VH-VL binders against q8ixk2r445to577. Designs and how they scored, part 55

Target 1, 133 residues: q8ixk2r445to577
Amino acid sequence: FFGMLQNKGLTDYCFDYNPPDENQIVGHQVILYLCHGMGQNQFFEYTSQKEIRYNTHQPEGCIAVEAGMDTLIMHLCEETAPENQKFILQEDGSLFHEQSKKCVQAARKESSDSFVPLLRDCTNSDHQKWFFK
Short names: E, the ipSAE of ESMFold2; O, the ipSAE of OpenDDE; V2, 0.75 times the mean of E and O plus 0.25 times the DockQ between their complexes.

## First folded at step 3 (VH-VL)

Design b53 (framework fv_axatilimab; at its last look DockQ between E and O 0.05; V2 from the best seeds 0.00; counts 0 for: pae E 7.8 > 2, placed apart)
Fold by ESMFold2-Fast, scan of step 3:
Structure b53 (fold): chain C 133 residues (1-133), chain A 120 residues (1-120), chain B 107 residues (1-107)
Amino acid sequence: as target 1 above (133 residues)
Amino acid sequence: EVTLKESGPALVKPTQTLTLTCTFSGFSLSTYGMGVGWIRQPPGKALEWLANIYWNDDKYYNPSLKNRLTISKDTSKNQVVLTMTNMDPVDTATYYCARTRYGDYYFDYWGQGTMVTVSS
Amino acid sequence: DIQMTQSPSSLSASVGDRVTITCRASQDISNYLAWYQQKPGKAPKLLIYAASTLQSGVPSRFSGSGSGTDYTLTISSLQPEDFATYYCQQYYDYPYTFGGGTKVEIK
C-alpha cells in the first residue's frame, strides 16, 4: 500500500510530514493536514515490515513512537524495523501500534487549528480508522 | 479507581476572590497527556467549561471570563487549584473538577461538585 | 465559539420507550462530540465520546450517531434509572461548549 493516509472520522485530513529542513528529516512530530491529493508531504508507504515510510526526502524516514509518549515522531528507517516503528493496519481500518498495544487517533491540538495523530486505547471510533487514498 | 473531590468556601461576597481545590486519586498529572479541568453549572442551567491544566503545565481558559481565572497544579499532592476574581451573584453555581486528556477534551471522571453561592 | 443546540429541551417518556435526543453544532465538529447523563443533585457522567463510542460500563441501550453538525443520542428501551438530564459537548474547538440540556421526565 502507498498513498495518502486519510482519516475516516476527520474526513478531510491526511497524515502529513513537513520537515523544517529537507536535509534533516527526523525528530519532528507527524501532523494531520487537509488532504490535497498531490502526494508530496502526504505520501506514505506501508511496508511488509509494518513500517509507515516517508520517502519524499532523503534519508528515508519511518514513523515511530517513543516509550512513554503518545505522539508519532519521524525516525530513520533501519535495516530491520524496531518494535517502536511497527504498525498493523487492520481490516477495520485501525492502525495498531504493536509495541504499545494502542491505536492511532486523529486529534486536534488545543487552542490551535492544527491536528495530530496520537496513540490512544483502541476503540471503534472513526477517528481511529485510516485508509490509503 | 479514579476519584476527584472539590473543596472551597460555600459562600462568597460580591467582588471577593474564589479559590477552589481539586484533590484527586487514581491518576497522576505527571503522566504524558493527562489533564484536569473545571466546569461550572448555575442552578437549573447548562454546563460551562472554565479552564484546563495539563501534565506539562499548559493552561487554557474560557475567553468569556477574561482575566478572572487562574489555574495551577501541585503534581506531587495530586491537586489542581482554580482562582476566580471579582465574584458576582451570576457566578453562583456548582463547580466541578474533572479529568481530561490532551487531544480528548471531554471529561471522563467528575468530582461530586461544590456549590458556591455569591450574595451580599 | 461553537454553539450547541439541543432539542427538545424536555420530553416525557415511559419505561420501555425509545428516546431520541438531538444536538446541532453551529459548524462541522467532525464527530468530536461527547454525551453526558446528569441525575438530580449529582455530577455528570460520561456516556459517549467521539459521537458514537460507548464509555466503559455504560449500558448498550445507549447509542450515539451523527456526523458533521447533527448528532443524536438514542436510548433504545428507557429504564427507571435513565430519567435524567442529558448534555452534549463539542470538543472539536476551544473553548469547549455544551448544549442546553434535555430533561427526560417520567410520563
Scores: ipSAE 0.700, ipTM 0.910, lowest interface PAE 1.4, mean pLDDT 91
Fold by ESMFold2, look of step 4:
Structure b53 (fold): chain C 133 residues (1-133), chain A 120 residues (1-120), chain B 107 residues (1-107)
Amino acid sequence: as target 1 above (133 residues)
Amino acid sequence: EVTLKESGPALVKPTQTLTLTCTFSGFSLSTYGMGVGWIRQPPGKALEWLANIYWNDDKYYNPSLKNRLTISKDTSKNQVVLTMTNMDPVDTATYYCARTRYGDYYFDYWGQGTMVTVSS
Amino acid sequence: DIQMTQSPSSLSASVGDRVTITCRASQDISNYLAWYQQKPGKAPKLLIYAASTLQSGVPSRFSGSGSGTDYTLTISSLQPEDFATYYCQQYYDYPYTFGGGTKVEIK
């Protein structure tokens, strides 16, 4: 799959990544923002290796979660996907992170108006359902 | 090359309103995700975040100062303006503007700062 | 508000020393942590963001580590130009707060 990765519950919000420049894509947080499709910020690819790739110029970025953390951050993609970069997009729309055994949920950060994808215990919430558009 | 520069009065009297302008170059607030923030530092003290404004006109204020702060931008002029009301001697500080990004709320480029003294 | 406790408040060191500065947050900040260097009369300079990612143009003798509430800035071999005050900053939630600073002085 390729396109905008949209949340079902937080209507019209998509995965979004806005690094300082094209050459510094590592280490920044993945966020949620209104789906707009302009530029490259909201285009992601779900690969056969279960990666979510931010498809810009090389080197390509892959979404990861550090052990013990709940935030999605950008790492460099590797030839073989490491465990912390593997997500299962299930047919019910849930986005499961294999290493942590948790699901990606659209959430509001504490004391903030920012929306972000976070790992949470898996539920049937529409805020844990995602689809490509 | 990214540069920012603060301008405004060096001296204000207690109760006056401070207006500071940040003029920047090397980036635009029309660019997705870009933002500018204000941070102050009293002499010999730690840094204190004041406010951020983003390309989409989204604004965040330090809650301890919210009723005193207003931030605005003029994208065509590459300017951001901070207004702080009811100045007090404890507000004496160097005021910095700095570049930030939505989602990444640290500051990668800073202006040189402008010293503001509040004295009767 | 998330409180950032930085230690030590000052230290004296010699050129070539390994220097370690610690920053503790009052809650888990999920690696939303930046480090800055500030010399007298100058603006802060970003060194590290995301707890461990080195800003472009910053010498590799600077490194960051930590997770959760505890974070560390390390200078592997102190140079003459590294005598400065260092600040941590959390950017997990606003207000974005800074540590009290660590002044690194020449011995």
Scores: ipSAE 0.021, ipTM 0.680, lowest interface PAE 7.8, mean pLDDT 88
Fold by OpenDDE, look of step 4:
Structure b53 (fold): chain C 133 residues (1-133), chain A 120 residues (1-120), chain B 107 residues (1-107)
Amino acid sequence: as target 1 above (133 residues)
Amino acid sequence: EVTLKESGPALVKPTQTLTLTCTFSGFSLSTYGMGVGWIRQPPGKALEWLANIYWNDDKYYNPSLKNRLTISKDTSKNQVVLTMTNMDPVDTATYYCARTRYGDYYFDYWGQGTMVTVSS
Amino acid sequence: DIQMTQSPSSLSASVGDRVTITCRASQDISNYLAWYQQKPGKAPKLLIYAASTLQSGVPSRFSGSGSGTDYTLTISSLQPEDFATYYCQQYYDYPYTFGGGTKVEIK
């Protein structure tokens, strides 16, 4: 699967990554932004290694969750996907993070117009449903 | 088990300052993402959100009352304090504290509430 | 601020009835909606969050649906303990706001 990764509950919002420096693509937080399908910021790929790759740049980036955190951060992809970069996109649309055993949920920052994907306990919420478009 | 309990004066005079304390157990405001909020309800009326405070000491207030409200926490005591200045009879209500979480700004556990009457 | 309008303000029903309560937001709140039950002299109790997710311990006869600006709380078969006032709350935008409430009374 590849393309825009869109949330079901937070309609018209997609995974978005826009590093400040195109030569240094790791270390920043993945956010949610209105789906526009333009440029490289919203193109992701779900791989057979259970990675969510940001592969519009070389070296390729893979979404990871750092220890003790609930945010999605861009790391470099590795030949063998590390445990903190493994996700399962299930048939029901839930995006399950294997290491934390939590699901990715669309959330809004308080008193902000910004939205972010966060790890939360898995529920049947549409905010935890994702699909590629 | 998560519990919250409000404490403070039942009677306040007009123009005085109300100080309420929320004492909770079963969770900690040292835990990432955790928050505590205050909500009030005048007799026979709907609920009104007042303020939230989070583990990182971020504070948010209802804009309609912002200038009158101050929220603070003592993590070591599992307490959150709300102060409201220049009280008026219209502020007569049951005041609740409740648990919330960053990104999920609903309230999953509530205190029993404490009735505050503003009267001369 | 986002205004939450509940309807009806009150209704009468009998045990076993299907009860539907509506909450309308003044703007799209993207399913960031919670439902509470409140009995006289008691604190509100969370029933549903994220518009349709049932809080742990809440009976399955309660359900939530909707999207955009319009949301519904449904009690499939009203039980004696369900007579109470119900409130919706949006948590899409600051400040967070509640509906005016719906009192479910015995017919």
Scores: ipSAE 0.877, ipTM 0.951, lowest interface PAE 0.6, mean pLDDT 96
ESMFold2 (binder alone), look of step 4: mean pLDDT 94; pTM 0.949

Design b54 (framework fv_axatilimab)
Fold by ESMFold2-Fast, scan of step 3:
Structure b54 (fold): chain C 133 residues (1-133), chain A 120 residues (1-120), chain B 107 residues (1-107)
Amino acid sequence: as target 1 above (133 residues)
Amino acid sequence: EVTLKESGPALVKPTQTLTLTCTFSGFSLSTYGMGVGWIRQPPGKALEWLANIYWNDDKYYNPSLKNRLTISKDTSKNQVVLTMTNMDPVDTATYYCARTRYGDYYFDYWGQGTMVTVSS
Amino acid sequence: DIQMTQSPSSLSASVGDRVTITCRASQDISNYLAWYQQKPGKAPKLLIYAASTLQSGVPSRFSGSGSGTDYTLTISSLQPEDFATYYCQQYYEYPYTFGGGTKVEIK
């Protein structure tokens, strides 16, 4: 699967990553922004290794969660995906992070209109359901 | 070339409503993702963001100004209008309009600014 | 709201000096930071966005760095036209907020 990774509950928002440049693509948080339908910073690929790859720029990035954290950050992709970069896209649209045993949820940041994907206990919420468009 | 220009009254009395118009060229608010915002700067002080409006008529306002603000657009005229109610001398500032876009909320082209003085 | 704190509030420098201006966010802004230059009586001009990406037409002596909460604007060799006030802006989270500004004055 590949395309814009959109949230079922927060229906106008997609995974978004705006790296500063090719020399500093990693280490920054993945966010949610209004889906624009043009690909670019919202274009992701779900791989057979269960990675969510950001491959519109070089070097390629892979979404990861550091142990004990709940934020999604961009790491460099590896030849064999490490456990912190593996997400199971389930039939119901849930993104299950294997290492933490938690699900990716669209969450409001503070009291603002900014949204981010975070790891939360798995529920049947539409805010935890994702699809490629 | 992208240009923006602010227009409106130079003097406003306390309690009155301020209306400012931004007229622009070189881009359109019918373009996907495009937006225009308003920023002000009191004499000798820092920049303060006021409001943004986008191609889809989505609007955002600075909550610190307690709903004194209304932003609107006329896409066919390349204009964005800001109104601010209940003006006070502390609202004396240079008001700028600037281009922005959805997802990247920095301001890449700015108008020259219009000075608004609030006094009796 | 995310608070943006700039330091110093002002500095005096000579042509040819290396100038460093710091901007601190009250929380992680994931490099969603822009830098602006404002000359007296003029509108701000965008210098840098995404913390380190130079806007087209901006001289290479300007550079941005940093991550997380702490960001830096550097002018490697100050020129006469660089005497101005510099502002940072976060655009990670609404409402969008600016720093207090750093005035670069002639020594």
Scores: ipSAE 0.005, ipTM 0.536, lowest interface PAE 14.7, mean pLDDT 85

Design b55 (framework fv_axatilimab; at its last look DockQ between E and O 0.04; V2 from the best seeds 0.00; counts 0 for: pae E 11.1 > 2, placed apart)
Fold by ESMFold2-Fast, scan of step 3:
Structure b55 (fold): chain C 133 residues (1-133), chain A 120 residues (1-120), chain B 107 residues (1-107)
Amino acid sequence: as target 1 above (133 residues)
Amino acid sequence: EVTLKESGPALVKPTQTLTLTCTFSGFSLSTYGMGVGWIRQPPGKALEWLANIYWNDDKYYNPSLKNRLTISKDTSKNQVVLTMTNMDPVDTATYYCARTRYGDYYFDYWGQGTMVTVSS
Amino acid sequence: DIQMTQSPSSLSASVGDRVTITCRASQDISNYLAWYQQKPGKAPKLLIYAASTLQSGVPSRFSGSGSGTDYTLTISSLQPEDFATYYCQQYYSWPYTFGGGTKVEIK
């Protein structure tokens, strides 16, 4: 499944990845930004390996979470998806990170009006429910 | 399991500096995303957020009071300290410390509060 | 700063009544809203966060709803221990702001 990954509770925001340097596609934090409906930096693919792939640039990136951290970071995709890159998109819209047993939540950054997806204990909050557009 | 407790003076004279200490247990400010904040409540009035400090030592202050506030932490002692300069009778309030988290800026566990009266 | 307006400022209700308290934000806060209960002489206790998610250990008679700028706390069947002042708090935008409070008196 593919498209723009939008939040149910923070309704105008989508997963967004736009690193400042085209020569360094990986290593930066995934953010949330106003959904523009044009794909590009907001276009993601959910794969049969439970990956969330960013395919608009080469090499392709896969969203990952490092152990002990709560932020989603772009890593290089691998032939066999490592556990830190596996997310289960459930029918209720929850995006469950298998390795940490936590859910992806839309959250505001500290001192700004910017938003980011973060790992949090799973709840029934609409801020933890996602769908592809 | 999670507990917080405020300590500091009950009486402060106008123009003095207030120093309050929050001692907590059941969680650590070494945990990614964790934070502690301070909130005050004048007698019979609403709650007012003052400042937050986080695991990475990031600090945020209410802009209305920013030039008077300093927040610091000692992660190894499970303590957070708030100082407020140039105290005035209008700063008379119960001061609370409470747990918060990066991205979730509500307060899930609160200390009992410490009453600070500012008078001459 | 985002202003949070609560209504009513106070109300009286009988045990078993359904109580509704409202909170209005001066701008869209996208469900980044928490509700607290404060009993006389005590610290506030978190009841609800993310507008409608019940905090662990809070009785199921408490519920939250709303979106955009308008939010509601409901107590489905008021109990004697629910005598308290209730506060909403937005955490959408810094600085974080609280409503003026709603005092619930049990008749």
Scores: ipSAE 0.705, ipTM 0.907, lowest interface PAE 1.3, mean pLDDT 91
Fold by OpenDDE, look of step 4:
Structure b55 (fold): chain C 133 residues (1-133), chain A 120 residues (1-120), chain B 107 residues (1-107)
Amino acid sequence: as target 1 above (133 residues)
Amino acid sequence: EVTLKESGPALVKPTQTLTLTCTFSGFSLSTYGMGVGWIRQPPGKALEWLANIYWNDDKYYNPSLKNRLTISKDTSKNQVVLTMTNMDPVDTATYYCARTRYGDYYFDYWGQGTMVTVSS
Amino acid sequence: DIQMTQSPSSLSASVGDRVTITCRASQDISNYLAWYQQKPGKAPKLLIYAASTLQSGVPSRFSGSGSGTDYTLTISSLQPEDFATYYCQQYYSWPYTFGGGTKVEIK
């Protein structure tokens, strides 16, 4: 699967990544933004290694969750996907993070009009449903 | 078990300052993402959100009452304090404190509420 | 501010009835909606969050649905303990706001 990764509950919002420096793509937080399909910021790929890759740049980036955190951060992809970069996109649309055993949820960012994907206990909420478009 | 309990004066005179304390257990405001909010309800009326405070000491207020409200926390005592200045009879209500969470700004556990009457 | 309008303000029903309460937001709140139950002299109790997710411990006869601006709380078969006032709350935008409430009374 590849393309825009869109949330069901938070209508018309997609995964978005826009690093400040195109030559340094890791270390920043993945956010949610209105789906526009323009440029490279909203193109992701779900791989057979259970990675969510930001592969419009070289080296390729993969979404990871750092220890003790609930935010999605861009790391470099590795030949063998590390545990903190493994996600399961289930048939029901839930995006399950294997290491934390939590699901990715669309949430409003504190004190802003922006949204971010966060790890939360898995529920049947549409805010935890995702699909590629 | 999560519990919250409001305490403060039952009677306040007009123009005076109301100080309410929320004492809670079963969770901590040192925990990432945790928050506590205040909500009030005039007799026979709907609920009105007042203020939230979070583990990182971020504070949010209802804009309609912002200039009158101050929220603070003492994490070591598991307490949150709300002050409201220049009280008026229209502020007569049951005041609740409740637990909330960053990103999930609903209230999953509530105190029993404390009735505050503003009267001369 | 986002206005939350509940309908009806009150209704009468019998045990076993299907009860439907509606909450309309003045703008799209993207399912960031919670439902509460409040009995006389008691604090509100969370029933549903994220428009349709049932809070732990809440009976399955309660359900939530909707999207955009229109949301519904449904009690599939009203029980004696369900006679209460119900409130919706949006948490899409600050300040967070509640509906006016719906009182469910015994017919």
Scores: ipSAE 0.868, ipTM 0.947, lowest interface PAE 0.6, mean pLDDT 96
Fold by ESMFold2, look of step 4:
Structure b55 (fold): chain C 133 residues (1-133), chain A 120 residues (1-120), chain B 107 residues (1-107)
Amino acid sequence: as target 1 above (133 residues)
Amino acid sequence: EVTLKESGPALVKPTQTLTLTCTFSGFSLSTYGMGVGWIRQPPGKALEWLANIYWNDDKYYNPSLKNRLTISKDTSKNQVVLTMTNMDPVDTATYYCARTRYGDYYFDYWGQGTMVTVSS
Amino acid sequence: DIQMTQSPSSLSASVGDRVTITCRASQDISNYLAWYQQKPGKAPKLLIYAASTLQSGVPSRFSGSGSGTDYTLTISSLQPEDFATYYCQQYYSWPYTFGGGTKVEIK
C-alpha cells in the first residue's frame, strides 16, 4: 500500500512527518495532521517486510517504537527490517506492533491540542483503525 | 482579518542581543496546525528564513543560526518572541513575522516588517 | 540546503504583456513551492502555493506551473499594480529557502 494513512475515528487526520533537517530524520515523532495530500509529508508505504516507510525523502525512514515506549519515532530503514519496525495492518484496519503486542491509536498529544499516533492496548475503537487512501 | 506586527529596536550595537516581538490577531496559536515564523531580508538581498514555532510548542531554527536564535510564544497575548544573540553588521535587515502551518511551510500572512540596523 | 535560482533577475514589460518568471531548485522539491509579490517598502504577499494553487483574493491573471526542479510564475496580462519584485520559496526541506527575486519593471 502507498498513500495517506488515515484514521477512521479521528476523521480527516493522517500520519504526517516533516523533519527539520533532511539529513537528520532519526528520532523525531510522527504526528497526525489534517489530511491535505499536498507535498510529500503525508505519503507512506506499507511494505512486504511490514514496515511503514517514509520514502519520499532520502534517506528512507521507517517508523519504529523503542522498547518500553509508546511513541512512533522515525528510524532509518535497514535492509532487513528490525523487530521494532514491524507493524501488521489487519483486515479490520487495526495497526498492530508485533514486538510490543499493542495497537496504534490516534491520541491527543500530552499537554497539547494536537494529535499523535501512540501504542495502546488493542481495542475495537475506531481510533485504532487505519486505512490508506 | 489576520494581521501581524513586529516590534523591537531599530538600532543594535554589535555583540548585543536582539529581541523582536510579533503581535498578531485574527488567529490563535492554540489552533491545531498554526504557527508563526520569522524571516529577514538584508537590503537588496534575498529573504532568509530564521525560525518557526507551532501551536504544540515545536520549534525549528535555521541551522546556520541555531546557536544564536531562541523563539517562544505567549498564546494568551497572541505574541511570538525571537531572540538573536551576538549581533553583527551582516545581520542588518528588515525582520518579518508571518503566519504558517505545520506541513505547509509557506507564509500566507506577513507583518509589515521592522528594519534593524547593526552598527559599530 | 536547497538552492533556488530565479531568472531573469529583472525584466521590462508593458501593461498588457504576458510575463513569465522561472525558478529552479537544486533538487526535486515535489511542488512544495510558493510565489510571493513584494512592492517597495512593503511586506511580501503570497500569490501561489503548492506550485500552482492560487491564494484566495489573488487575481486570476496569476498562475503557477512546473514540477520537479523547474517552476514558472505567469502573469497573463500585466496590470499597472503588478510592477513589483517576485520571489519563489521552496518548503520541501529545512531550511526553507527563497529565490533571489525577479524585478518586473515598466518598459
Scores: ipSAE 0.006, ipTM 0.563, lowest interface PAE 11.1, mean pLDDT 87
ESMFold2 (binder alone), look of step 4: mean pLDDT 94; pTM 0.948

Design b56 (framework fv_axatilimab)
Fold by ESMFold2-Fast, scan of step 3:
Structure b56 (fold): chain C 133 residues (1-133), chain A 120 residues (1-120), chain B 107 residues (1-107)
Amino acid sequence: as target 1 above (133 residues)
Amino acid sequence: EVTLKESGPALVKPTQTLTLTCTFSGFSLSTYGMGVGWIRQPPGKALEWLANIYWNDDKYYNPSLKNRLTISKDTSKNQVVLTMTNMDPVDTATYYCARTRYGDYYFDYWGQGTMVTVSS
Amino acid sequence: DIQMTQSPSSLSASVGDRVTITCRASQDISNYLAWYQQKPGKAPKLLIYAASTLQSGVPSRFSGSGSGTDYTLTISSLQPEDFATYYCQQYYSTPYTFGGGTKVEIK
């Protein structure tokens, strides 16, 4: 699959990656932003290795979660996907991070009215349900 | 078991400063994303959020009271302190501390509350 | 600030009744809503978060629904321990705001 990864509960928002410096694509947090339908910074690829790839810049970025953290950050993709970069998109729309046993949830960023995806205990909440559009 | 308990004076005179301490167990403010907030409730009235503090020492205040409020923490003691200046009879309320989390700004465990009366 | 309006302010009900409490936000809060139960002289207890997710340990007779600006808390079969005041809270935007409360009284 590839396309814009949209949230079911926060209905107008999509995964978005827009680092301030285009020559430094690594280390910044993935955010949620109004879905614009243009691809670009909202275009992601879900691979057979269960990666969420960001192909707008070279080298390609892969979404990862650092041990002990709840935020999704951009790492460099590797030839063999490490466990912290693997997400299972389930039939109910849950995006399950197997290494942590947690699900990706749409949440508001406290410092602003911006939204971000965070790892949280899995629930039946629509804020934890995602689909490609 | 998550437990929170408020402590502080039961009676405060107008113009004085109120200091309340929240002591908790069963969780730590060293845990990523963890936070503690303060909420008050005047007798017979609705709940009003006052302030939150988080694991990384980020602090957020209700804008209506921001110039009067200070929130701080001592992670090693499992304590959060709220200070409120220039107390007025209208500030008479039960004050609660409660656990919250960055991204989930509801309050899942509450202290039993401490009643603060402001009068001469 | 986001205003939260609860209806009704109070209601009288009997054990076994279905009770519905409504909460309206002054703007779209995208399901960032929690419900609390408060008994006289006690602290609030979290019942529901994310509009419809039950907190662990809360009886299944409690349910939440809604979207956008309008949300409801339903108690399908009222029990004696459910006589209390219920509050909604939005956590979409700071400052976090609560509704005025709905008191569920014995009929």
Scores: ipSAE 0.623, ipTM 0.895, lowest interface PAE 1.8, mean pLDDT 91

Design b57 (framework fv_axatilimab)
Fold by ESMFold2-Fast, scan of step 3:
Structure b57 (fold): chain C 133 residues (1-133), chain A 120 residues (1-120), chain B 107 residues (1-107)
Amino acid sequence: as target 1 above (133 residues)
Amino acid sequence: EVTLKESGPALVKPTQTLTLTCTFSGFSLSTYGMGVGWIRQPPGKALEWLANIYWNDDKYYNPSLKNRLTISKDTSKNQVVLTMTNMDPVDTATYYCARTRYGDYYFDYWGQGTMVTVSS
Amino acid sequence: DIQMTQSPSSLSASVGDRVTITCRASQDISNYLAWYQQKPGKAPKLLIYAASTLQSGVPSRFSGSGSGTDYTLTISSLQPEDFATYYCQQYYSYPLTFGGGTKVEIK
């Protein structure tokens, strides 16, 4: 799949990655932002290796979650996808992070009107259901 | 500006089917993400969510009542209809319809409520 | 289902008092929490959504706080029109669930 990765529960919001420095595509948190379908910051590719790739810039970025963390961070893609970069997009729309056994959820950022994707215990919540538009 | 109003019978006999209509103005269910839900409140008790319907005809039901509930909409008439089968005296409550949004399932505008008494 | 527990079930207060009502979810609801005010014989009115965001037209004496499983509604200086029953509601997942309510009555 390739396109905007949209939340079923938070219907106006999509995965968004817009690092402040164009020369540093890694190390920043993936956010949720109003879906607009313009530009490259909201376009992601879901690969056969179960990666969520950001290929707007070279080298390509891959979304990862570090051990003990719940935030989604952009890392450099590797020749063989490491476990922390693997997400299973299930038929019900759940985005399951294999290494942590948790699901990606649209969540409100603390003390803010902003939204971010976070790892949470898997539930049947629409805020944990995603689809490519 | 935004208004909702419930209508339906004030008295229902046990085993009968209840049909309630919510008529609204100031918004449309053709608008992306828009929805209407039903909530009830037995006298002196807490609020209980029943069902939601959205602009795309997605429907959600309280699992404890799912086999008894049907929700539908007529977007052109600005109406949402709730049907509840096999009424019992414990279903006596004030029934509200309210506006909601897909992804943000809180209720920002409510109808005045309609009291439904289930008695023989 | 996510269970919402409100405390206290009722409280007695005087005009000018600071009133705090708590709401606890049986699991993390990530700030997907709303607060409603209901006066006798009236429909509920939305006060706060997203745990801390005031609905347009709601007086600034109302505030919401909390995270995870524990949330609070605070009325900084109780007014005569604030005597009502208050309900919290989680909208993290279906089925949507409400707390049992907290009745704020005259001392």
Scores: ipSAE 0.006, ipTM 0.574, lowest interface PAE 13.0, mean pLDDT 87

